# Ledger of designs, part 199: VHH binders against q9xw16

Target 1, 132 residues: q9xw16
Amino acid sequence: MSGWNAYIDTMTAAAPSIKRCAIVGAADGSVWARTEADNVFKASEEELKTFVALFNDVTQVPAKGADIEGVHYVVPRTEESLIFGKKENTGFFAVKTKSAVLIAVYEGPNEVAAQVRKAVESMQTYLNNAGY
Below, E stands for the ipSAE of ESMFold2; O stands for the ipSAE of OpenDDE; V2 stands for 0.75 times the mean of E and O plus 0.25 times the DockQ between their complexes.

## First folded at step 17 (VHH)

Design we38 (framework vhh_gocatamig_d2; at its last look DockQ between E and O 0.86; V2 from the best seeds 0.80)
Fold by OpenDDE, look of step 18:
Structure we38 (fold): chain B 132 residues (1-132), chain A 119 residues (1-119)
Amino acid sequence: as target 1 above (132 residues)
Amino acid sequence: EVQLVESGGGLVQPGGSLTLSCAASGFTFDDYAMAWYRQAPGKKRELVAGIGSGDDTVYMDSVKGRFTISRDNAKNSVYLQMNSLRAEDTAVYYCAAPHESEGYGFDYWGQGTLVTVSS
């Protein structure tokens, strides 16, 4: 198990509503780690390449939405290093670090979103401080 | 101060139609996606439809083909056209906008408008 898998475990443990999670390269969308087995993160690297490119200009994302694992999400708003989306009772949070993008797909009522964001942003801070 | 004011709710028969309107103010409307939520008695509030700052749209599966969300940026308004209404659509419908300081989803809500579908 790579060190990146441990970060996946940390995020999923911090927010039980996270169903699937991945850490990918910010430059090319390459998968560094992801949830597996019954909670396998299913996005292709081609899709992820497109997704991580959204961070080049986040201001346009609310107009277009975002796709993850073949699912289309509406994006309420964005921040420089944060993209989040909603669909029915599901959503995602994606944050950019120096070299990676962390993606967490969650399911539940609106109240669970705060915990998911916190888990992802905590990991973002950790990785940034570590130089990643 | 962010304000969302819904209108258009009422009593309709199954199979009927209704159009909800939401007037938004207090934020840069054109920059954000908007949404409609609903909450039935004893149930959690759920996202019915969302529309991006452009024309991008998302729907819950149970309303696809029946509901249409749209927006008019010149009027700072969002709409929900509801056709082929069912009893299960009965709920208070809320207009929703993202919170500018928080990033959890659609965190601003209007007062809601009641939609009752009954024979």
Scores: ipSAE 0.898, ipTM 0.947, lowest interface PAE 0.5, mean pLDDT 95
Fold by ESMFold2, look of step 18:
Structure we38 (fold): chain B 132 residues (1-132), chain A 119 residues (1-119)
Amino acid sequence: as target 1 above (132 residues)
Amino acid sequence: EVQLVESGGGLVQPGGSLTLSCAASGFTFDDYAMAWYRQAPGKKRELVAGIGSGDDTVYMDSVKGRFTISRDNAKNSVYLQMNSLRAEDTAVYYCAAPHESEGYGFDYWGQGTLVTVSS
């Protein structure tokens, strides 16, 4: 297991409703780590490159939504380093650090979403403080 | 203060149609996505359809092709055109909006409007 895989394990342990997640490079969407095996995070390299580029102008994202793993999500609103989306009974939170984007895909209602957001923002803070 | 007021619910036969309306106020309506949720008795609320601040839409799989969400930004209104209604569509339908600067989804809901589909 690579050193980045430990951060995947930390996020999934902190919020069990996370079904898949990944840490990808903010500049190019390259995968640094992701959930594997029965819960493979299956976004393509091209999809991830497009996705991380949304952080170049987050104000445009609510107008057009976002795609992850071939699923289109409505994006209610954004923050400078935060994009989140909804589709039926699933959703995602994505946060940007200095060098990376953390993506977590979850299932459940709004109360579960709060746990997921907390997990990814805690890791965002940790990685930013570590220079990533 | 955010206000969301749904209307247009009622009793219809299977295969029938209804249009739901939502009047919104208390926020910059044009900047945010809006949504319709529904809740059947004993069930959790589920996202039926969402509409972006532009022309982007998303639908739950079971309603795609039957329901159409739309918005009129001049009237601060969201609509749900519901066609080919089925008994499974019976629920209270809620209009929903995000907080302008916080939260983690569609965090405001109206009082809801009841749709009953029965023969």
Scores: ipSAE 0.651, ipTM 0.865, lowest interface PAE 1.3, mean pLDDT 90
Fold by ESMFold2-Fast, scan of step 17:
Structure we38 (fold): chain B 132 residues (1-132), chain A 119 residues (1-119)
Amino acid sequence: as target 1 above (132 residues)
Amino acid sequence: EVQLVESGGGLVQPGGSLTLSCAASGFTFDDYAMAWYRQAPGKKRELVAGIGSGDDTVYMDSVKGRFTISRDNAKNSVYLQMNSLRAEDTAVYYCAAPHESEGYGFDYWGQGTLVTVSS
């Protein structure tokens, strides 16, 4: 809970352009931590369960896109542990670790997206090294 | 090496229609989503429409119902049918594709095709 919130704070400090983010369980999409208050990450439990299941076969995702917080994104391509999407000036990066999926929603151009991807991948590396 | 070549831009009256075409080469077209972006003078580039490797589509709110994105995998081409054009649609339109192994979205862009909507 509170411990996991520290990782949310770390990611948003590293990439201030992150609008909302969450750390969820890779097996079930259960929320471990998320941004709150004015930046509350609003995905439903059902949506998150569906979303984390996309990592079971990322090659199918560009055909169907992905939904986060009731918003449908086109997914340009995927990597084994990375799904990212675009809609207008918004986007997201989601990365899978051993036990978690980190999701960050941002607004801005590719220069902003680069900062957000770096922050999310740095946290992915940290959590994998910590056994998560 | 990715190449994207746009065509179909021009001058039209408000309420008119245009079809933009993009010929793509140098990558496995069928495996990737494709997109159309636009940039008006003094404004930032924005995603107008995207199409997944299947039948998934997204549109910016101001063009939804007026624009239709489609693709023809046999021709490695993506299209943007623009109906009920408005002065606000005046922009350079870019076909865009993702980088195969890096990047942050749609990172390859064509040269662009100018669409001018004027009376």
Scores: ipSAE 0.781, ipTM 0.901, lowest interface PAE 0.8, mean pLDDT 90
ESMFold2 (binder alone), look of step 18: mean pLDDT 80; pTM 0.807

Design we39 (framework vhh_gocatamig_d2; at its last look DockQ between E and O 0.19; V2 from the best seeds 0.00; counts 0 for: pae O 5.6 > 2, placed apart)
Fold by ESMFold2, look of step 18:
Structure we39 (fold): chain B 132 residues (1-132), chain A 120 residues (1-120)
Amino acid sequence: as target 1 above (132 residues)
Amino acid sequence: EVQLVESGGGLVQPGGSLTLSCAASGFTFDDYAMAWYRQAPGKKRELVAGIGSGDDTVYMDSVKGRFTISRDNAKNSVYLQMNSLRAEDTAVYYCAAPKEQWEGYGFDIWGQGTLVTVSS
């Protein structure tokens, strides 16, 4: 098991409403780790390449939304290193570190979303401090 | 202070139509996506439709093809055109916006809601 898989486990443990998540390279969307087995994070390489490129100008994202795992999400707003989206009873949070993008897909209401955001931002801080 | 005021709810027969309106104030409306949620009795709130700042749209599967979300940035308004209404569409409908401020999690600000009842 790689060390990157441990970070996946840390995020899913911190926010049990996370159904799927991944750590991908910020430059090209390559998958460094993801949830597997019954909870496979299924985004394609081409979709992830497009997704991470959204961080090149986050101000454009609320106008056009975002696609992950073949699902189109409306993006309410963004922050410099944060994109989040909503679709029906699901959503995602994505944060950028120096080298990576952390993506977490969850199900549940806004009350659950707070835990998800905290989990990904805590890992963002950790990875940035570690040089990633 | 952010304010969202819904209107247009009422009693309608199955197969009928209603237009809901939401007047928004107190934030930079043009920069943000907006949404309609609904909550039926005994059910959880659910996102019905969302509209991006540039008119990108998302719908829950059960309303796709029947409901249309739109916005008018000059009037700071969001609309939900509901056609082919069914009994299961009965709910309180809420206009929703993201917080402009730190720590938002989605569509975090709600109006007071407008009741839609679909009954023969």
Scores: ipSAE 0.601, ipTM 0.846, lowest interface PAE 1.5, mean pLDDT 90
Fold by ESMFold2-Fast, scan of step 17:
Structure we39 (fold): chain B 132 residues (1-132), chain A 120 residues (1-120)
Amino acid sequence: as target 1 above (132 residues)
Amino acid sequence: EVQLVESGGGLVQPGGSLTLSCAASGFTFDDYAMAWYRQAPGKKRELVAGIGSGDDTVYMDSVKGRFTISRDNAKNSVYLQMNSLRAEDTAVYYCAAPKEQWEGYGFDIWGQGTLVTVSS
């Protein structure tokens, strides 16, 4: 486990409620690392390219929602470097760094969402400080 | 500052219909998605339907085709039209909005709720 996969492991250790996650390039949505096997993050490259482009103007996202792994989520609101969505008991947090977008999909109530948000924001801070 | 006031709950027979209304105040309504949640006795609160600031909608699978969420931005209101009601739809229904503060997790502000009972 060298390179970007170590950051996936760090996030899932920090928030075990994360079901699937990925680190992708901010410019093109290219996958740098993702959860695999039984927890495989299944978004296509086309979907990820569309998704990362949402960070070009996050204020438009609540009007249209967002698609991750073929699932459509309502997006309640956004912040400059944060998009989050909800559907039933499933949600996601996506944060943008200088060079990457981190996406974490979770299942559970809003109390679980708080733990997941904290984990992705901690990784966002770490990667920004590392120049990514 | 954000306030949500629900109305429209009541007792209906299986197969009946109800319309729930939510009046919102204290924020820039047009910029946010809004949602309806429900909670049945002994169960966790679950997202029934959500509507974006545009025409985007999401539904819980068990209500898709039976429930319709809509909004009226001029009135700062959200509606849930419920058709073909089933006993399993019995719950307290909550209008929900996102929190403006930095520590949001989804739809974090709730109204007081309105009870829907589906029973013969």
Scores: ipSAE 0.740, ipTM 0.881, lowest interface PAE 1.0, mean pLDDT 89
Fold by OpenDDE, look of step 18:
Structure we39 (fold): chain B 132 residues (1-132), chain A 120 residues (1-120)
Amino acid sequence: as target 1 above (132 residues)
Amino acid sequence: EVQLVESGGGLVQPGGSLTLSCAASGFTFDDYAMAWYRQAPGKKRELVAGIGSGDDTVYMDSVKGRFTISRDNAKNSVYLQMNSLRAEDTAVYYCAAPKEQWEGYGFDIWGQGTLVTVSS
């Protein structure tokens, strides 16, 4: 798990608006790495299990939203391997790799979302190419 | 067939108020999030406000504190109360519903739109 911390650091460095971030198992929501200390990612494993299961059928997610860290987000749109949500001046991007789900929670105006998306999708591409 | 019908648009002066309504039909309304989008001339369509099936709301920064999205499940309707209107709020406003129940991607079912013009 500790080896995955570098990828957390990479994403947070690429998008400063990311407040919290996690890499979890796509199959069960197990936490592989997460932001710590003042920016600790606080989603429970039970919640993450439910969250990662959303990727089994993303089509219904926009209808009901998604919960992360006890916060409910409106989900405007999904793609096959992408779920993003909004909550006031916050939001999240979640992308699925072959074996993982990357979750980034960000804070800021809508304009920062593009940078966050780019960060997580770049990591997604990297990990996919690496076989993860 | 899913149908969204907006109403309530019109011409208002800066500082004025307006309430948009959207009547939805053709799906189980109370199970789905709804949203309002707007598109100004020459600009991309943007999310103005969203409301989840649990009544959780989201707003774009520029309308926060001025606009309020709400829903009435008994009437299959979603509303956008717009206060303190500004010239930059001028746009065609669209009611939006999730396409997920049919093709599965976000707020991409639209009504015909209703024009809101804010001008002195």
Scores: ipSAE 0.023, ipTM 0.358, lowest interface PAE 5.6, mean pLDDT 88
ESMFold2 (binder alone), look of step 18: mean pLDDT 78; pTM 0.787

Design we4 (framework vhh_gocatamig_d2; at its last look DockQ between E and O 0.91; V2 from the best seeds 0.79)
Fold by ESMFold2, look of step 18:
Structure we4 (fold): chain B 132 residues (1-132), chain A 120 residues (1-120)
Amino acid sequence: as target 1 above (132 residues)
Amino acid sequence: EVQLVESGGGLVQPGGSLTLSCAASGFTFDDYAMAWYRQAPGKKRELVAGIGPGDDTVYMDSVKGRFTISRDNAKNSVYLQMNSLRAEDTAVYYCAAPKEPPEGYGFDYWGQGTLVTVSS
């Protein structure tokens, strides 16, 4: 059994406001690990394939928004390897590594969003340094 | 300096309508999404509606079908058309914008707000 679940635990421990998260393959959106149990990350592989392709040109993403788990988010703006979105009292941060995309869905105010971004970027750095 | 100036608030009866306006300056308006937030007394600020530079929109569930967000890029303005107003819509409404990269976590700038009061 794969050890990728430890990285899910690390991110959720670093930012408890993360309600669901996943590590997916950057090329095809295949799920390497995700939150389970009461907080199952439920995006389909087809949805994830579409989502990771947004990183092929992040400049186009604010004009069309993004969908995760069947929820449509407005994307305020992007960065080279970062997409984030907002819907009501929820949001997401997604970052791309060499081989993967890390997705975290959270609830809460702006101070919570800062913690979520820090958690996913810390893991992004770790995985990039490890060759992923 | 980013400036967001809201207007159009007031007192309306339940079932009535208002149009809120936001004049924006100090950033490249056409590149970014914009949003309306609201805050009722004693409650947390909440995102009411957002609109991307390509007119993609999101709404909080309780206002969908009643409120419409729009933008006019030539006037650097964002609007919120509020129809079928209810007492629960009473709040200060804020226009909001993101910070430039690499800073920011969502919609990080907001204006001074405009008060909407829905009562008989």
Scores: ipSAE 0.610, ipTM 0.855, lowest interface PAE 1.6, mean pLDDT 90
Fold by OpenDDE, look of step 18:
Structure we4 (fold): chain B 132 residues (1-132), chain A 120 residues (1-120)
Amino acid sequence: as target 1 above (132 residues)
Amino acid sequence: EVQLVESGGGLVQPGGSLTLSCAASGFTFDDYAMAWYRQAPGKKRELVAGIGPGDDTVYMDSVKGRFTISRDNAKNSVYLQMNSLRAEDTAVYYCAAPKEPPEGYGFDYWGQGTLVTVSS
């Protein structure tokens, strides 16, 4: 779905600390779009299938953490449509829309996380309003 | 109001051990992951270890095998056992907790910090 690449570009432009980003199907983890080349999002669809299933019961996620691209993150807390995690100076934000999950992996000091969250939540709002 | 109070810091020789403690209050402790950060002079604050409510743990690579994070939900406390300490472990260590919704982008609350100095 090449049309979804524009949304990847929008998020990465809005938050330069985002290193890798993907838009995947909420139902099955299928990849709709992702960063590529030097910033290729490396999670397999099998891993993504497991990841998107976390949104079925987000209350259990902090107890077990979350895995993205073979990396394990501690999850401080969750919301109904939001999962975020930390490891060293990296982290991720994952938000769920009506039909998709947006995942952004970032690197930097803690302060950069606020901008990353804003970027993915803005896209979340846009896509939800668009029916996706 | 969220409060995080660290203790246990001090001066130790290389190869020594130290245990940090953090007493947390002002939020539902059992629902949150907790973390230890550290900040050395002139460097950015970095995540040393994190622990989920179910004792899921994450460590920075340089402390793996030497540091152990644990928690006691009955005491609303989180601990950092530090063994085989090195000079490069010298830093102010901070206990950290996330904010409740809707705010938060990681570990947003910090204690006052406790200084750990590793020197011969």
Scores: ipSAE 0.901, ipTM 0.950, lowest interface PAE 0.5, mean pLDDT 95
Fold by ESMFold2-Fast, scan of step 17:
Structure we4 (fold): chain B 132 residues (1-132), chain A 120 residues (1-120)
Amino acid sequence: as target 1 above (132 residues)
Amino acid sequence: EVQLVESGGGLVQPGGSLTLSCAASGFTFDDYAMAWYRQAPGKKRELVAGIGPGDDTVYMDSVKGRFTISRDNAKNSVYLQMNSLRAEDTAVYYCAAPKEPPEGYGFDYWGQGTLVTVSS
Protein backbone atom coordinates (compact mmCIF):
# COMPACT_ATOMS: atom_id res chain seq x y z
CA MET B 1 0.00 0.00 0.00
CA SER B 2 3.10 2.26 -0.12
CA GLY B 3 2.03 3.66 -3.53
CA TRP B 4 -1.11 5.11 -1.96
CA ASN B 5 0.88 6.73 0.85
CA ALA B 6 2.01 9.45 -1.58
CA TYR B 7 -1.60 10.70 -1.70
CA ILE B 8 -1.77 10.76 2.11
CA ASP B 9 1.41 12.88 2.12
CA THR B 10 -0.04 15.22 -0.52
CA MET B 11 -3.20 15.88 1.53
CA THR B 12 -1.36 16.48 4.81
CA ALA B 13 1.11 18.83 3.10
CA ALA B 14 -1.78 20.80 1.55
CA ALA B 15 -3.62 21.20 4.88
CA PRO B 16 -1.31 21.07 7.94
CA SER B 17 -4.34 21.05 10.28
CA ILE B 18 -5.06 17.48 9.17
CA LYS B 19 -3.93 15.35 12.11
CA ARG B 20 -4.77 11.89 10.75
CA CYS B 21 -6.16 10.60 7.48
CA ALA B 22 -6.81 7.45 5.50
CA ILE B 23 -7.85 6.18 2.09
CA VAL B 24 -10.12 3.15 2.39
CA GLY B 25 -12.11 0.95 0.00
CA ALA B 26 -15.64 2.22 -0.61
CA ALA B 27 -17.15 -1.27 -0.66
CA ASP B 28 -15.66 -2.68 2.55
CA GLY B 29 -13.64 -0.03 4.37
CA SER B 30 -10.37 -1.89 3.78
CA VAL B 31 -7.37 0.37 4.41
CA TRP B 32 -5.39 1.29 1.26
CA ALA B 33 -3.22 3.85 3.06
CA ARG B 34 -3.23 5.86 6.29
CA THR B 35 -1.07 8.21 8.32
CA GLU B 36 1.50 6.30 10.40
CA ALA B 37 3.97 6.83 13.27
CA ASP B 38 3.09 9.75 15.58
CA ASN B 39 -0.27 10.39 13.87
CA VAL B 40 -1.47 6.88 13.12
CA PHE B 41 -5.12 6.74 12.01
CA LYS B 42 -6.72 4.34 14.50
CA ALA B 43 -9.99 2.86 13.35
CA SER B 44 -11.06 -0.78 13.57
CA GLU B 45 -11.99 -2.73 10.45
CA GLU B 46 -15.56 -3.01 11.80
CA GLU B 47 -15.82 0.76 12.40
CA LEU B 48 -14.55 1.53 8.89
CA LYS B 49 -16.97 -0.97 7.32
CA THR B 50 -19.81 0.76 9.18
CA PHE B 51 -18.51 4.21 8.23
CA VAL B 52 -18.23 3.61 4.46
CA ALA B 53 -21.75 2.14 4.46
CA LEU B 54 -23.01 5.61 5.49
CA PHE B 55 -22.41 6.69 1.87
CA ASN B 56 -25.17 4.31 0.75
CA ASP B 57 -27.66 6.93 2.05
CA VAL B 58 -26.00 10.13 3.26
CA THR B 59 -29.38 11.78 3.96
CA GLN B 60 -29.79 9.57 7.08
CA VAL B 61 -26.42 10.51 8.57
CA PRO B 62 -27.21 13.86 10.30
CA ALA B 63 -29.93 12.10 12.33
CA LYS B 64 -27.44 9.49 13.63
CA GLY B 65 -24.04 11.18 13.59
CA ALA B 66 -20.86 9.30 12.76
CA ASP B 67 -18.08 7.48 14.60
CA ILE B 68 -14.40 7.68 13.67
CA GLU B 69 -11.58 6.32 15.86
CA GLY B 70 -14.09 5.67 18.65
CA VAL B 71 -15.13 9.34 18.72
CA HIS B 72 -18.76 10.30 18.05
CA TYR B 73 -19.28 13.40 15.88
CA VAL B 74 -22.39 15.41 15.17
CA VAL B 75 -22.89 15.66 11.40
CA PRO B 76 -24.26 19.13 10.48
CA ARG B 77 -25.43 17.99 7.03
CA THR B 78 -24.21 15.93 4.08
CA GLU B 79 -23.78 16.11 0.30
CA GLU B 80 -24.02 13.21 -2.17
CA SER B 81 -20.33 12.29 -1.75
CA LEU B 82 -19.39 14.25 1.40
CA ILE B 83 -19.89 13.69 5.12
CA PHE B 84 -18.40 16.06 7.68
CA GLY B 85 -18.59 16.12 11.45
CA LYS B 86 -17.73 18.22 14.48
CA LYS B 87 -16.88 17.68 18.14
CA GLU B 88 -15.30 20.35 20.38
CA ASN B 89 -12.24 21.62 18.47
CA THR B 90 -11.99 18.57 16.21
CA GLY B 91 -13.71 17.65 12.98
CA PHE B 92 -13.51 15.43 9.96
CA PHE B 93 -14.24 15.46 6.26
CA ALA B 94 -14.92 12.25 4.39
CA VAL B 95 -15.48 12.07 0.63
CA LYS B 96 -16.39 9.17 -1.62
CA THR B 97 -14.87 8.49 -5.05
CA LYS B 98 -15.76 5.66 -7.44
CA SER B 99 -13.75 3.07 -5.46
CA ALA B 100 -12.49 4.82 -2.31
CA VAL B 101 -13.43 6.89 0.72
CA LEU B 102 -10.97 9.53 1.92
CA ILE B 103 -11.18 10.45 5.62
CA ALA B 104 -9.32 13.39 7.16
CA VAL B 105 -9.46 14.21 10.88
CA TYR B 106 -8.34 17.70 11.80
CA GLU B 107 -8.03 19.97 14.82
CA GLY B 108 -8.49 23.70 14.83
CA PRO B 109 -11.09 26.46 14.66
CA ASN B 110 -13.75 26.66 11.94
CA GLU B 111 -11.50 29.08 10.04
CA VAL B 112 -9.15 26.21 9.04
CA ALA B 113 -11.89 23.69 8.17
CA ALA B 114 -12.26 25.21 4.69
CA GLN B 115 -8.59 24.44 3.94
CA VAL B 116 -9.06 20.82 5.01
CA ARG B 117 -12.21 20.43 2.89
CA LYS B 118 -10.38 21.91 -0.12
CA ALA B 119 -7.47 19.46 0.27
CA VAL B 120 -9.78 16.44 0.55
CA GLU B 121 -11.98 17.51 -2.37
CA SER B 122 -8.93 18.17 -4.57
CA MET B 123 -7.76 14.60 -3.95
CA GLN B 124 -11.30 13.29 -4.54
CA THR B 125 -11.35 14.99 -7.95
CA TYR B 126 -7.90 13.65 -8.81
CA LEU B 127 -8.75 10.05 -7.88
CA ASN B 128 -12.10 10.13 -9.71
CA ASN B 129 -10.34 11.40 -12.83
CA ALA B 130 -7.77 8.60 -12.42
CA GLY B 131 -10.58 6.02 -12.35
CA TYR B 132 -10.69 5.23 -8.61
CA GLU A 1 -30.99 34.88 4.38
CA VAL A 2 -30.18 32.84 7.49
CA GLN A 3 -30.96 34.47 10.83
CA LEU A 4 -30.27 33.10 14.32
CA VAL A 5 -31.51 35.02 17.37
CA GLU A 6 -30.41 33.96 20.85
CA SER A 7 -32.06 34.82 24.16
CA GLY A 8 -32.07 33.68 27.79
CA GLY A 9 -28.64 34.80 28.99
CA GLY A 10 -28.13 36.53 32.32
CA LEU A 11 -26.35 36.62 35.64
CA VAL A 12 -26.64 33.56 37.90
CA GLN A 13 -24.84 32.30 40.97
CA PRO A 14 -22.72 29.12 40.88
CA GLY A 15 -24.98 26.07 40.95
CA GLY A 16 -27.80 27.96 39.24
CA SER A 17 -29.63 27.19 36.01
CA LEU A 18 -30.46 29.02 32.77
CA THR A 19 -32.22 28.03 29.55
CA LEU A 20 -30.97 29.57 26.32
CA SER A 21 -33.26 29.78 23.28
CA CYS A 22 -32.45 30.25 19.60
CA ALA A 23 -35.00 31.20 16.93
CA ALA A 24 -33.85 30.24 13.44
CA SER A 25 -35.15 31.34 10.03
CA GLY A 26 -34.20 31.40 6.38
CA PHE A 27 -33.23 27.76 5.78
CA THR A 28 -34.47 24.14 5.88
CA PHE A 29 -34.21 23.81 9.67
CA ASP A 30 -35.66 20.27 9.92
CA ASP A 31 -32.93 18.70 7.73
CA TYR A 32 -29.85 20.08 9.53
CA ALA A 33 -28.04 19.75 12.81
CA MET A 34 -27.88 22.81 15.06
CA ALA A 35 -25.29 23.73 17.67
CA TRP A 36 -24.38 25.94 20.60
CA TYR A 37 -20.90 27.48 20.77
CA ARG A 38 -19.43 29.69 23.48
CA GLN A 39 -16.55 32.14 23.74
CA ALA A 40 -15.11 33.58 26.94
CA PRO A 41 -12.90 36.72 26.86
CA GLY A 42 -9.40 35.78 25.71
CA LYS A 43 -10.49 32.22 24.85
CA LYS A 44 -11.24 30.41 21.58
CA ARG A 45 -14.80 29.81 20.43
CA GLU A 46 -15.73 26.20 21.26
CA LEU A 47 -18.55 23.78 20.42
CA VAL A 48 -20.60 23.20 23.59
CA ALA A 49 -23.37 20.98 22.23
CA GLY A 50 -24.82 19.83 18.92
CA ILE A 51 -28.07 18.16 17.92
CA GLY A 52 -29.04 16.43 14.69
CA PRO A 53 -32.51 16.50 13.13
CA GLY A 54 -33.20 13.23 15.00
CA ASP A 55 -32.04 12.37 18.52
CA ASP A 56 -28.29 12.49 17.91
CA THR A 57 -26.38 14.77 20.29
CA VAL A 58 -22.79 15.67 21.09
CA TYR A 59 -21.46 17.52 24.14
CA MET A 60 -18.22 19.06 25.25
CA ASP A 61 -16.84 16.80 27.97
CA SER A 62 -16.89 19.52 30.68
CA VAL A 63 -20.66 20.12 30.27
CA LYS A 64 -21.80 16.53 29.75
CA GLY A 65 -24.43 15.63 32.34
CA ARG A 66 -25.03 19.31 33.21
CA PHE A 67 -26.24 20.72 29.88
CA THR A 68 -28.99 19.38 27.61
CA ILE A 69 -29.51 20.49 24.02
CA SER A 70 -32.98 20.10 22.48
CA ARG A 71 -34.93 21.32 19.46
CA ASP A 72 -38.50 22.07 18.43
CA ASN A 73 -38.82 21.67 14.67
CA ALA A 74 -42.37 23.10 14.63
CA LYS A 75 -40.97 26.37 16.06
CA ASN A 76 -37.57 26.29 14.27
CA SER A 77 -35.98 26.61 17.72
CA VAL A 78 -32.97 25.17 19.56
CA TYR A 79 -32.54 25.21 23.33
CA LEU A 80 -29.69 24.74 25.78
CA GLN A 81 -30.72 23.84 29.32
CA MET A 82 -27.78 24.63 31.59
CA ASN A 83 -27.77 23.18 35.11
CA SER A 84 -25.16 23.24 37.87
CA LEU A 85 -23.50 26.29 36.34
CA ARG A 86 -19.86 27.02 37.19
CA ALA A 87 -17.76 30.18 36.96
CA GLU A 88 -15.92 28.56 34.01
CA ASP A 89 -19.21 28.52 32.04
CA THR A 90 -19.14 32.35 31.86
CA ALA A 91 -19.10 33.22 28.15
CA VAL A 92 -21.07 34.61 25.24
CA TYR A 93 -23.17 31.72 23.89
CA TYR A 94 -23.90 31.47 20.16
CA CYS A 95 -26.48 29.48 18.28
CA ALA A 96 -24.97 28.02 15.10
CA ALA A 97 -26.21 26.46 11.85
CA PRO A 98 -24.59 24.95 8.73
CA LYS A 99 -24.60 26.54 5.27
CA GLU A 100 -26.74 24.87 2.63
CA PRO A 101 -25.00 22.63 0.06
CA PRO A 102 -22.65 22.89 -1.77
CA GLU A 103 -20.92 25.41 0.55
CA GLY A 104 -19.76 25.15 4.12
CA TYR A 105 -17.42 23.26 6.42
CA GLY A 106 -19.28 22.86 9.71
CA PHE A 107 -21.48 25.30 11.59
CA ASP A 108 -20.91 28.39 9.49
CA TYR A 109 -23.63 30.79 10.66
CA TRP A 110 -23.63 32.25 14.18
CA GLY A 111 -26.15 34.50 15.85
CA GLN A 112 -25.36 37.69 17.77
CA GLY A 113 -24.79 35.80 21.02
CA THR A 114 -26.23 35.97 24.51
CA LEU A 115 -24.07 36.65 27.58
CA VAL A 116 -24.05 34.16 30.48
CA THR A 117 -22.27 35.31 33.63
CA VAL A 118 -21.81 32.88 36.53
CA SER A 119 -20.66 34.85 39.58
CA SER A 120 -21.37 35.18 43.23
Scores: ipSAE 0.765, ipTM 0.892, lowest interface PAE 0.9, mean pLDDT 89
ESMFold2 (binder alone), look of step 18: mean pLDDT 80; pTM 0.800

Design we40 (framework vhh_gocatamig_d2)
Fold by ESMFold2-Fast, scan of step 17:
Structure we40 (fold): chain B 132 residues (1-132), chain A 120 residues (1-120)
Amino acid sequence: as target 1 above (132 residues)
Amino acid sequence: EVQLVESGGGLVQPGGSLTLSCAASGFTFDDYAMAWYRQAPGKKRELVAGIGSGDDTVYMDSVKGRFTISRDNAKNSVYLQMNSLRAEDTAVYYCAAPDKTYEGLGFDYWGQGTLVTVSS
């Protein structure tokens, strides 16, 4: 599972505006890989378990919002395998694959958000094609 | 096409109150979160408050407890009640709706804005 850190490195290289990110199990929110040290992704196991369960019915998420790293975000809308949120000048994108959920937290305007979403979706496509 | 029309801005003294209103048209209002952004002179545009399609709300830390966002789905309207206004709240306030591109980035459709000036 240590090999999963290579995918974190790939995403952050593709979108340097990603502040923190993680790859977690879709079934239980277990952390497969995350950014560390000064960029440590600080979500608890309990928070991640709750978060990945949101993908069971994404249509309910805009009514309730979502919590990442103890921060509550408004969720503008969702797509079938995508949840994104906003608070102040920060945001996140989370996408679900067959077995994983990728979460990336960023800061900046919509130009930055576009780069981050593209990086996360590219990795989503790669992992789905790899059977994850 | 999405149209957002803000009203309610004006000049108010410190400690005063204002209510901003936003009338939305051109989309299925009830299904989307809505937000208020502001841009102060010389600063970037920032998210002040957001309200989900239900009763979920978020606030910028500096306005929490002073500002209240609400919505009226029957009128396709979103409101920002601003109490205990301070000089630092002076800004153009924008109503915002979710990005309708396939790329979904957040709130990308803004109205024309309404000016709020807090001074004595």
Scores: ipSAE 0.697, ipTM 0.851, lowest interface PAE 1.1, mean pLDDT 88

Design we41 (framework vhh_gocatamig_d2)
Fold by ESMFold2-Fast, scan of step 17:
Structure we41 (fold): chain B 132 residues (1-132), chain A 120 residues (1-120)
Amino acid sequence: as target 1 above (132 residues)
Amino acid sequence: EVQLVESGGGLVQPGGSLTLSCAASGFTFDDYAMAWYRQAPGKKRELVAGIGSGDDTVYMDSVKGRFTISRDNAKNSVYLQMNSLRAEDTAVYYCATPKESPEGYAFDYWGQGTLVTVSS
């Protein structure tokens, strides 16, 4: 949806280290909005459906890791509504709201992870307050 | 109190092998992913290999096929088997785990490190 693209823009403006991101449906992984053109978020529908299902029991995720855009990430730990992963100089944060999952892929050292996390959490709070 | 103690570093010739060990204590080891980082002189610390609380693994592209990370939950230990070592693998190697706090979103607790020198 075109309206949802504004939230993508807000997250990427808040944390410039975010390279690609998406907002997808929590129930099915359907894409509501994603970065496009030179920053296209490339995850397949099947991959996203598998990924959002991880939020049904996040405690199992560190045992198996997670795949985003065909890249496998180790998942150091999880929280009830948060999955994050690492691979070399890349990582992701994914947070669940009432009806959506926000996914942000970033590049850079661990020092930038806090800024990306803050941007994703701020959007999570905003969407939950908006009823999403 | 979390403790990570690395061992197994040393001087080795190019093409040689080393096994690094990390003994962990003070937390529920089985529930956490573990990782090996390295820092070469004049460079930033970088993720070399990671292993989930099960057995899934990730590797830095330049070590894939040469290095193997493994864990032994009965011994609270994680290992890095390094084969076909190259001069560019020279670095201090750190065992790492995620910090046990709501603010920890990375492998951001590490030990004191063990020096690996690949030379002559």
Scores: ipSAE 0.544, ipTM 0.797, lowest interface PAE 1.8, mean pLDDT 87

